# VH-VL binders against q9umr5: the designs that were tried, part 80

Target 1, 268 residues: q9umr5
Amino acid sequence: SYKPVIVVHGLFDSSYSFRHLLEYINETHPGTVVTVLDLFDGRESLRPLWEQVQGFREAVVPIMAKAPQGVHLICYSQGGLVCRALLSVMDDHNVDSFISLSSPQMGQYGDTDYLKWLFPTSMRSNLYRICYSPWGQEFSICNYWHDPHHDDLYLNASSFLALINGERDHPNATVWRKNFLRVGHLVLIGGPDDGVITPWQSSFFGFYDANETVLEMEEQLVYLRDSFGLKTLLARGAIVRCPMAGISHTAWHSNRTLYETCIEPWLS

## First folded at step 3 (VH-VL)

Design gc42 (framework fv_mavrilimumab)
Fold by ESMFold2-Fast, scan of step 3:
Structure gc42 (fold): chain C 268 residues (1-268), chain A 122 residues (1-122), chain B 111 residues (1-111)
Amino acid sequence: as target 1 above (268 residues)
Amino acid sequence: QVQLVQSGAEVKKPGASVKVSCKVSGYTLTELSIHWVRQAPGKGLEWMGGFDPEDGETVYAQRFQGRVTMTEDTSTDTAYMELSSLRSEDTAVYYCATPYASGWTLEYFQHWGQGTMVTVSS
Amino acid sequence: QSVLTQPPSVSGAPGQRVTISCTGSSSNIGAGYDVSWYQQLPGTAPKLLIYGNSNRPSGVPDRFSGSKSGTSASLAITGLQAEDEADYYCQSYDSSLSGWVFGGGTKLTVL
């Protein structure tokens, strides 16, 4: 029988968004137990990411305990960052495939309609003033705001992403790295037509330098220092990259070709 | 904030069609996923259909398929619901509703229009 | 007919606790889809009261609470007040119908 699948949603999202994904899994892997976690839905997805990590952790513990053969995670958008932290803080997780669907793994620096809805008077160039304040860090989106022109503020003020990426020191870093390295496969999915995740290569651990030129994962300091295990995972053959063009941000979990190409192979 | 303002009450004969409008203000129509819900006098709420941003198309409830058409005019920020072949049982208040301003796919409706009474009588 | 089953009426006295049930099936609440609750005062549009099973929008007092277990959901109202007299509807998504479904509604009478 197939390993259970746990699905973690994104910003302003809920379990409803994954109805097509559930249909695809049922068609190709009938009998798979799929749990879409209905925590931090809608506006509650704006709660600080560490609060969300705690809540999702409590929900996944009994699922993992019932599946000694292991589980798979499918984590969409902001949910991919929640799953990054889950894998680090859980000293006993049994995750085989961690499938990251267009998640801003190195952060977000983009002026999108979603940000305009939340902060109508803000542009990407001035959002650092809000996000890198103590008040701003109470919002999930600010926890992974990564302004390449104010990297000093990001490193000092980010209460989540800079810590989980090992970009700033944390007393738990060694344990977090050990725990993360227990994962069987890190499957990274994303593409140039996403329209929300900026730069789109953030889904593959690439990001802007100070001139807004994208540097890929292997050029990142966190990779070179192996801060949380990316270099070790790549050497182990455990990192899978699956870029696909033509898919918008809200379509990653509802595109059959994407599912068959990038997700289905990692669910056994 | 989002406001949904609907057209006024209508009285129609059996067999006619009715077209109800829903004017969006405070945001643009392209930022919203407009759904339609009706309520017969003294009865419960019934979802008729709406725009599904994940599928990129309008979805209709099975019992209204073939009789209902939902359209949008982005130049006037107005959504429309047209119901044809009207019967006495179609007498109801018709509401437009949206999850919220970003057009995200959600199970709940945060903002509602005031409702449009459609009376079907001979 | 409604896909989600609610009692047609409930009643209570001021200050008491009432609970309104919403029973679904494996294609909706049982499939993991969230439950929302709406309050409808006579002559008005429905108002969102609870979303995502247990979350309150700004302005909804904490004496309203929601929960979900298995194929069912529940709305609890504590410290019942006369102004709570209204119709209450639960709502979820149904995968077999590919659409939103509402409960039949519950009329709350404050005695």
Scores: ipSAE 0.000, ipTM 0.470, lowest interface PAE 13.3, mean pLDDT 87

Design gc5 (framework fv_mavrilimumab)
Fold by ESMFold2-Fast, scan of step 3:
Structure gc5 (fold): chain C 268 residues (1-268), chain A 122 residues (1-122), chain B 111 residues (1-111)
Amino acid sequence: as target 1 above (268 residues)
Amino acid sequence: QVQLVQSGAEVKKPGASVKVSCKVSGYTLTELSIHWVRQAPGKGLEWMGGFDPEDGETVYAQRFQGRVTMTEDTSTDTAYMELSSLRSEDTAVYYCATAYSSSWSPGYFDYWGQGTMVTVSS
Amino acid sequence: QSVLTQPPSVSGAPGQRVTISCTGSSSNIGAGYDVSWYQQLPGTAPKLLIYGNSNRPSGVPDRFSGSKSGTSASLAITGLQAEDEADYYCQSYDSSLSGWVFGGGTKLTVL
């Protein structure tokens, strides 16, 4: 039988987004138990990411306990960062495939629908003033705001992303790395036509330098230092990169060709 | 900003078809997801169908499948809803509305047309 | 019959507080889908009042607030005014029907 699948949604999201994904899984892997976690939905997705990690952790523990053969995670957008932290803080996770659907793994730096909705008058160049304050860090989107022109502020103020990426020291870093490395496969999905995740290469651990030139994963200090295990996973053959053009941010979970190419092969 | 202007009232006989139009201004039709909702006299709102961005296709409520067709003319920024095999129970005000739907929201109807009264009588 | 259940009517005096309930099931509100609310003044089209459980569009007074718990949602109106007299509808998405669903509507009478 197939391993259970746990789905973690994104910013302002809910189980609504995954009805087509469930249809595809049922067609190709009939009998798979799929649990879409209905926690921190809608505006509750703005709560601090560490709070969300705690809540999702409590929800996934019994699911993992009932599946000794292992589970798969499908984590969309902001949800991919929640799943990154889950894999690090859980000493006993049994995740085989971690499938990250267009998640800003190195952070976000761009004017998007999310930012215009939340901060309609703010330019991306000025958002660092809000996000890198104690008040701003109480909002999930600011937890992964990564301004390449104020990297010193990002490293000092980020309460979430800089820590889970090993960009700033943390007492638990060694344990978090050990736990993350238990994952069977890290499947990274994203593409140039996403329109929300900026730069889109953030979904593949690439990001802007101070001149807004994108440097890919292998050029990042977190990779070179192997801060949380990316270099080790790549050497093990455990990282899968599946870029696809022509897919907008809202379509990653509802495109059949994307599912068949990038997701289906990793659902055992 | 967005304005939806619908065609005028219609009176139809049982068995006929009616085609209601919805002219969009303030945005191009291709930038909007248009849905149709009806309301029988003294009754509540009933969703009929519309463009689903998750599917990339028009979806219809089960009870209207086979009787309703929703189309768009992008050259005139006009959406249409055609309902066939009309019965007296189809007497209602028909609304077009823009649906704001994205990966972060199940969708809601943010702008509404003024409504088109369709009366089915002999 | 409506998929979401609302009381058919509610009434209050000017300045008072009223609450309108919207009861769903495990396939809609209970599945985590957001709830929106619409106000329909006599003879007019519905107007978006609340979206995403508790958010107000520009121009909607803070006297209107939404909340959600379990399989149910509520719309609260404080400082009730004569112009609030209208029909109110809740809306969500239903996974079993693969479509959007509305409540039956609640007629608010300001005494």
Scores: ipSAE 0.000, ipTM 0.411, lowest interface PAE 15.5, mean pLDDT 86

Design gc6 (framework fv_mavrilimumab)
Fold by ESMFold2-Fast, scan of step 3:
Structure gc6 (fold): chain C 268 residues (1-268), chain A 122 residues (1-122), chain B 111 residues (1-111)
Amino acid sequence: as target 1 above (268 residues)
Amino acid sequence: QVQLVQSGAEVKKPGASVKVSCKVSGYTLTELSIHWVRQAPGKGLEWMGGFDPEDGETVYAQRFQGRVTMTEDTSTDTAYMELSSLRSEDTAVYYCATAYSSGWRPGYFDYWGQGTMVTVSS
Amino acid sequence: QSVLTQPPSVSGAPGQRVTISCTGSSSNIGAGYDVSWYQQLPGTAPKLLIYGNSNRPSGVPDRFSGSKSGTSASLAITGLQAEDEADYYCQSYDSSLSGWVFGGGTKLTVL
């Protein structure tokens, strides 16, 4: 039998977005129990990420408890960051494959439609003034805003991303690393034509330096220091990279070729 | 997988109201965003309104505001569109469709009902 | 009037290529909203042909392709067949109207 699959959606999203994904899974892995979590839908996706982590944690506990052979996570966009934190805070998770669909794992720094909707008159160069305030950190998008020109503010003000990436000290860091390392496979998916995730390499733990030159995962201090286990996972053969061109941000969960190439092989 | 089955044709007089139904199968109504699109004979497609998943509310196109009411009965997986104060120019085929959107970016209509012809004549 | 502009008709012979344009503005296609295309055969409901600018649903032949540039989008049909004779509609979202918008439709005639 196939392990259950739990799906976590993204910013301003809901479970309906995944109907094609569910169809693909049913075709290739008939009988798989797929649960798409209907929490923090629409505007509620703007709530602080730690609040979302708590709510999703409460929802996944009974699912994991009923699946002693393990579960798979498919986490889209902002949802990939929720899943990152879930794997760190849960002492008893039994996740085999964590499939991250175009998630800003190292953060976001770009003038995208999402920012224009929330802050129509703000440019990316000015958003640090809002996001790195206590008020701004009450919004999910600011929890992973990563301005490469104000890295000192990011490290001091980020209440979420800097902590789960181990870029800033936290009393639970050692336990979070130990918990995260229990994952069987970390499957990273993303691509240059996404149009929302900026830089797109953030989905693969790459990010801008102070000159806006993208440095890949292996050049990041987070990786070099092995702050939450990326270097250990890579050495273990547990990290899968699956980039694909030609896919826009809203199409990752509804492209059959993407599913067959990047997702299907990791659903045991 | 998803199927949308609409009620039958209607003939109404000017000033009357019409209520068209759309029964959903293959997915539950609570998981879907149903929108309504009409097409006058020989003319193009016109969006009327529907449930907006971004906002969690029903939204109506400005020109129909005050005349249209869209409701859902989740116990029977049936969506309804009621248009009041009918005029001859409301003669059209009315379609229900499932709307996909991701985040604040509204998307597309992936499954369509067969359409309901509403004729308004005096 | 339609918000998105399409040519009212286009024609080609079997085996040829045709392109249908869809011209928008800064409040819709130019604002970054995705473009979808629908095929409507005579007497039938519209069918989703292309979504998210260039993606094909299951069952749509690769002869159909979509693209987007600036404030415009286009649908290309190669290897024209008689059964492609239909009306084609583009669709996007308009932020100034806060709603979905359609093109006026293009009637494709296969000569």
Scores: ipSAE 0.000, ipTM 0.417, lowest interface PAE 16.2, mean pLDDT 87

Design gc7 (framework fv_mavrilimumab)
Fold by ESMFold2-Fast, scan of step 3:
Structure gc7 (fold): chain C 268 residues (1-268), chain A 122 residues (1-122), chain B 111 residues (1-111)
Amino acid sequence: as target 1 above (268 residues)
Amino acid sequence: QVQLVQSGAEVKKPGASVKVSCKVSGYTLTELSIHWVRQAPGKGLEWMGGFDPEDGETVYAQRFQGRVTMTEDTSTDTAYMELSSLRSEDTAVYYCATAYSSAWRPGYFDYWGQGTMVTVSS
Amino acid sequence: QSVLTQPPSVSGAPGQRVTISCTGSSSNIGAGYDVSWYQQLPGTAPKLLIYGNSNRPSGVPDRFSGSKSGTSASLAITGLQAEDEADYYCQSYDSSLSGWVFGGGTKLTVL
């Protein structure tokens, strides 16, 4: 009776991270078929995002085909960007709720443990030299690196985020927008104590301007131009914003109050 | 590189307690998640417990709950596993194993100690 | 009794392919939890062979591969060599037990 749930993990992550989420779903929606996709786990999560989109697409097609009533997506961190691309490139998706758990929807610009692990000697101010090279775009984290001080390089070099956000033109933009608009609900979750996603408002389509002042979604050109349907979805009442303080980046999928407040209501 | 060195073999009587140590080199304990796994002679592997980075606490397997205590001394980079109320079926090689202390590293054991033989006999 | 089921033994000749199965249930592998594989040579500690269903640590040759489907996982070894003779264990997480579980182990004999 409940729609199946598909879970897409984040950077350096795997299905193990969602054990508490699965417990919560089983308690509140017993009998729900939950599939945590075990593709691009651990170090493989560093592979280019378009490669990950292709692999996840192949995995979700049979699940969606077996659920004519629809499915729900729960996509964590980097996984939220994979899911955004899936919803755009799939002409036939039947996703009802797309639940984005602390995903850098407008990009990432911050010094974090993930960045220092990958590039130990690099600071956020210098990473644009690596990420906006052809070599750097072979790594997933660079596909959504968005340096607000080098926006021209981001727009020209980003092989993924600038295209999927409609920040740079693409021949498929009209079809991608049409496909994305089929989603029933876009549930955005994030918060100020995340500690990894920088700025945290990126999870809600906000981002830094050139002075590192955060501009919210409604002030973004992407929204104003309705490049992939955000303005249309908001007008339709299909965007849900669920910010919560006190939750660190690795706890979004394991906090019961967060689950009950932001996730549970959207799992029909 | 990570190296785990365990304490030497122990012989205990039923009802006694045993405390096995695991000294970590190459990383600090705060960077690692230490788990304990045992193996009875000629038998398979059995997980006993370890640090869960997602919960930020040590978790124990149900059948050892109340009999096992896992502790760490960060000043000496040494982890300990104490098993009480020993029975003959506790005769086994006890291993410590490690993974990085982070939620993004799935729960697998990438480095292992050499093992400590604990014999429980009357 | 082991929570994950493995065949007790498997055998093959040098250069051959062998596959070791690991069968779980809806509370572990079937719930989407990852499978890892360990190799244990006689008299030694286990060594990580595969993690996250299909990933290899540094130093593990590509003739070892892992896969997962439904409630089961498989370890495939191609180009069998004499030094592969060992016990192999699968491992996953079980939500009903709230803990890590191992298979019973498979003894690989290279003929």
Scores: ipSAE 0.000, ipTM 0.414, lowest interface PAE 14.3, mean pLDDT 87

Design gc8 (framework fv_mavrilimumab)
Fold by ESMFold2-Fast, scan of step 3:
Parts: structure tokens; C-alpha cells; sequence
Structure gc8 (fold): chain C 268 residues (1-268), chain A 122 residues (1-122), chain B 111 residues (1-111)
């Protein structure tokens, strides 16, 4: 039999978005138990990420407990950050493959339709004023807003991403690193035509420097210091990078070629 | 996997109302955004409105506001479109369709019902 | 009236390439909203052919491709076959109308 698959959705999303993904899994791995978590759907996806992590944690515990051989996570967009935190805060997770579908793992810095919907008059250059306030940190999108021109403010004010990435010290950092390193495979998926995740290399732990030049994962302090285990995972052969051009943000979970190339091989 | 099955053809007099049903299978109505599109004989497609049951929001095209009501019965997974004060120009095939609702920007209608012919004549 | 403009007809011979245009405005395609394409065979419901500007659903051959630039989109059909004779509709979202809009439709004739 195949290990169960748990799916975590993204910003303004719901389980219906994954109907094609479920079709693909059923075709290639018939009998797989797939649970798409219907928590924090739609507008509730705006709630602080630590609240979402707690809710998703409560939902995944019984699924993991029933699967002693392990489970796989497929985590889309913002959901990839939820899954990052789950793997760190759970000292007993049994995740084999963590498949991150176009998730802003180093943060977001870009003008998108999602951002304009939430803050209609905002520009990316001005969002730091809102996001790095206590009020702003009550919104999920601000929890991973990473303005490369105000990195000091990001490091001081981010209540989520800076902590989970080990960019700011935290008392639990050693335990979070130990827990994250229990993962079997970290499968990173993303591409240049996403149109929402900015820079798109954030899905591969790359990000802008102060001049908006993208530095890849191996040049990041987070990697070089091995803050939460990326360097250790890469040395172990546990990181898979699967970039694909031609895929827009809302199509990662509904493109057959992407599924067959980047997801299917990791669903044992 | 999603299937939409619509009610049968209707013949109505001017001034009457018609209520078309759309039975959903493969997913529950709470997971779907159902929209209605019509097509007059020999003419193009015209969006009438849609219901997102998760948010409880229904949006109607301006020209149908006041005459159209879109509802759902989640216990039977059936969506309904009722058009009142029928006129001859309302003669058309009426389709229900599922819309991608994963973002604030709806993108497409991926599954369609077979259509219901509504004829308005005296 | 249709909000998106399509040519009323297009024709080609078997094996040829045809392109169907869809012209919008700043409130729809120009605002960044995705374009989808539908194929309607006589007497049938429309079928989704292209979504998200350029993606194909399962079962749609790669002879069909979509593109988008500025306020316009295009559907290209290569290797024309007799069974491609149908009406083709583009569709997008319009922010000023707060709703979906369709093109007027293009009748494809394979000669």
C-alpha cells in the first residue's frame, strides 16, 4: 500500500482547488488515502500563521498516528510555510516526503493581485509600514512579507518567518532544527512563470539581496549557518529541486506534466 | 469526476417564471462555485451569475439583477436558477457550470451541465 | 453586446494553422485576468479547451495552444482536422462589471 498523503492549501484557497491533484494520485497510486485539510479556508487563510499551524497540527496528529510507516505532505503556496513550521514544532512527526508547491520559503516581496485585494492602495515598497507593525503581524501574508530594503525591520518584527528560518534567535531553535531534520525528503517545486511568488526563487530558498539581485539557497546565511538543517539535508541527499517553466501560480496542483515529473516520484 | 445533470426542457408563457436545477456529483456543493451561463439560439454565451456556497456570496450580472435568483440545497447537492418575468428574448439554453474558486480571481468554468432549453412563447 | 471582441469566423484547410484573436480592455485582460477558451460543437455544451491563458485540460491535444499579451489573447490551432469545426469562445473576468465576460464567438470552418 502507499503512505497517506496530507494536503495543505494556500492563501484564499480550499480543498476544491486540489481536485485534479487527487485525480492524478488516484491514477498513478490507486488506494492512496489522501486527506485535503479543509481548515482556514477562504478568508480564514488570512489568520496569523502560528494560529494556522496549531489548527493544522491538531488535524495531522491522528493521521500520522495511524500511519506508522509514515506520511507525505503536499503543501501549496502559503501552505508550504505552515508545513515548514509543523515539521519544526512536532517532535514526533513521521513525514517522509514534504512536497512544497511554489511556496515562498524565504518570503514574499512583490506586487500581486492577492496583495492588492487585501491592501488595494499598497505598493510593495510601502507594505513594510503595515506588515512590520503588531497589527500587521495578525495577518498571514505579513508573517512572510520580506522587504529586502528593510531587512532589519523584517528581522525584528516578523513573528513567524524570521523565527522559523532561524534568521532571528529563538529559545526553541535547537529543538526545531532536530525535528525538521526528521523529514525524509524536501521536494521544492516552483518556476519563473508563477506570477505571484516574488522572487520565484523563494520557493527554492533563494531571495533578493538589498539590490534586488537574487541569491540562491547556497549563498544564504540560513544555509551557510545551517540554522534549521538545509545544509545537513542537502549533504544527506534529501533535497530535491524541481523547477518548471510555463506554470502559473494557480496551476501547480492541476498540471499533469508537473505532477508526473515533480510529485509522483515521491509518493511511495 | 465532477458531473452536472440539469432538469429537462421547459416551455413558458411571457410573464411566467422558470426554475432550472443542476444536480452535482463527484464533490459536494460546499466545495464548488456554481455559475449559470445562457445561450440564445444562434447566439453567443452570456454569464448570468454565480454562487460560492463556501462564502455564501451570490453575484448576478447587472441585466439580470431583480429577475434572477440562484440558490442551492446542500442536502441534495442541487443548485437552482430561477428567472422571473420571462420575455421572448429569454428563450435560450441555460447551462450550469463549476468555476475555479481557489483565488479571488475566478479563472474558468471547468465542468458544464448538458444545458436546459427554455422556450418563452404564447 | 460582447465585452471581448473575436472575429466572427475563421477558416483553413486540413493541416494548416489558424489563430483566433480575443481583444479586451484595461478592466479585463489588460488588468491581468486570465483568459480561458471553450470549444462548442453543434448541439453540445461548451467544453473547456484552454484555461489560465495557456494550460490544457486532460484530453485536449497539444495542437491547441493559448497565449496572452497586453489586452489581447490568442488561440492557435495547428494541424487542422475536420473535427475542429466548431464555435470557439474566449472568456475572462471584468473588474468594472464584477463578473465573467465572454467573447462573441468565432466559427471555425475547415475547408
Amino acid sequence: as target 1 above (268 residues)
Amino acid sequence: QVQLVQSGAEVKKPGASVKVSCKVSGYTLTELSIHWVRQAPGKGLEWMGGFDPEDGETVYAQRFQGRVTMTEDTSTDTAYMELSSLRSEDTAVYYCATAYSGSWRPGYFDYWGQGTMVTVSS
Amino acid sequence: QSVLTQPPSVSGAPGQRVTISCTGSSSNIGAGYDVSWYQQLPGTAPKLLIYGNSNRPSGVPDRFSGSKSGTSASLAITGLQAEDEADYYCQSYDSSLSGWVFGGGTKLTVL
Scores: ipSAE 0.000, ipTM 0.452, lowest interface PAE 12.1, mean pLDDT 87

Design gc9 (framework fv_mavrilimumab)
Fold by ESMFold2-Fast, scan of step 3:
Structure gc9 (fold): chain C 268 residues (1-268), chain A 122 residues (1-122), chain B 111 residues (1-111)
Amino acid sequence: as target 1 above (268 residues)
Amino acid sequence: QVQLVQSGAEVKKPGASVKVSCKVSGYTLTELSIHWVRQAPGKGLEWMGGFDPEDGETVYAQRFQGRVTMTEDTSTDTAYMELSSLRSEDTAVYYCATAYDSSWRPGYFDYWGQGTMVTVSS
Amino acid sequence: QSVLTQPPSVSGAPGQRVTISCTGSSSNIGAGYDVSWYQQLPGTAPKLLIYGNSNRPSGVPDRFSGSKSGTSASLAITGLQAEDEADYYCQSYDSSLSGWVFGGGTKLTVL
């Protein structure tokens, strides 16, 4: 009776990283079939995101085909970007709830997990040199590096995030938007104490302007132009925002209060 | 899966140089950050240097600066570590390892070569 | 000359819990840099045991756990087994040295 749940991990995760999440789901929705995809684990999580999207796509197709009532996706950190692309490239997905756990939806621009002021501003300001090269774009983390001081380079060099966000033109953009809009609910989760995702509002489609002032989703050009459907989804009542303080980046999938507040209501 | 295969053991005289190789498979060398770590017999691990993706440059630990050179041959997916002006205290097992390195997560070494014993006789 | 300080040895009997400490400073663990742990069996290369303070790679049993507080980190091993007898190394990044640093290593003896 409950729709099956597919879990897509982030950097260096395995199925064991989600054991608490699986326990919570079993307690509140007994009988739910939960599949944690063990692809691109450990070092493999650094492979280019388009390569990961292809591999995860091949894994989710048979799961979705066996669930005519639909499936839910729970996608953690970098995995949320994989799921964004899956929903766009699959013209036959049947995803009801897409639950994004602290994923850098507008990109990442930060030096440390916890103590950003201990690193020279030059550390994160230097990453554009490597990330926006052809070599750098062969690493997943560079695929969503978004330097607000070199937005022209981001727009021209990003092989992944700028394309799926509709920030740069792509031949498939119209089809990707139509496919993404088939999702039932987009559930965005994140918070100020994450310590890794910078700015943390990236999990809610907010991001830095050129002065490093955070502009929220409704002020982003991608939202205003409805580039991949955020404005349409919000108007449809399909976007859920669930911020929570006090949760570090590695704890989003293992906090009971977070689960009960932000995840449990969307697992029909 | 990443596999790192290192060259065989070497015996050198003081003042000589040694060049250890590390053959990469499972990924291309251009996709990896290769670091070198040594271990003297019965002693602990000591980081020597490796590729820093933030700068696109190889960085060396201060005590090896000027004596060590780390290079890569992308055509053969082989990384090299050359240590010059060898001393008896350079007798150690030398490891190559892949490092995950990002601006917001400190690096760690997830795959290691089998090690190369370098003996410096005096 | 190890930048991170570990006890040189620790011992326990099968089934017991042992803890290995790793003490750093304000330029490494105290600066917020993550701690990783490596297990080295005799005659083998080190193997990644814990990364990012508390995460386990595939194949590492949950008997091994890591934690971090202030300038220190700890590796806990519960249900101690004979095959756990090995050397254990902590590792972090040091901003003042601009490089990776290791602890001096701890030899675990299973009695």
Scores: ipSAE 0.000, ipTM 0.424, lowest interface PAE 15.3, mean pLDDT 86

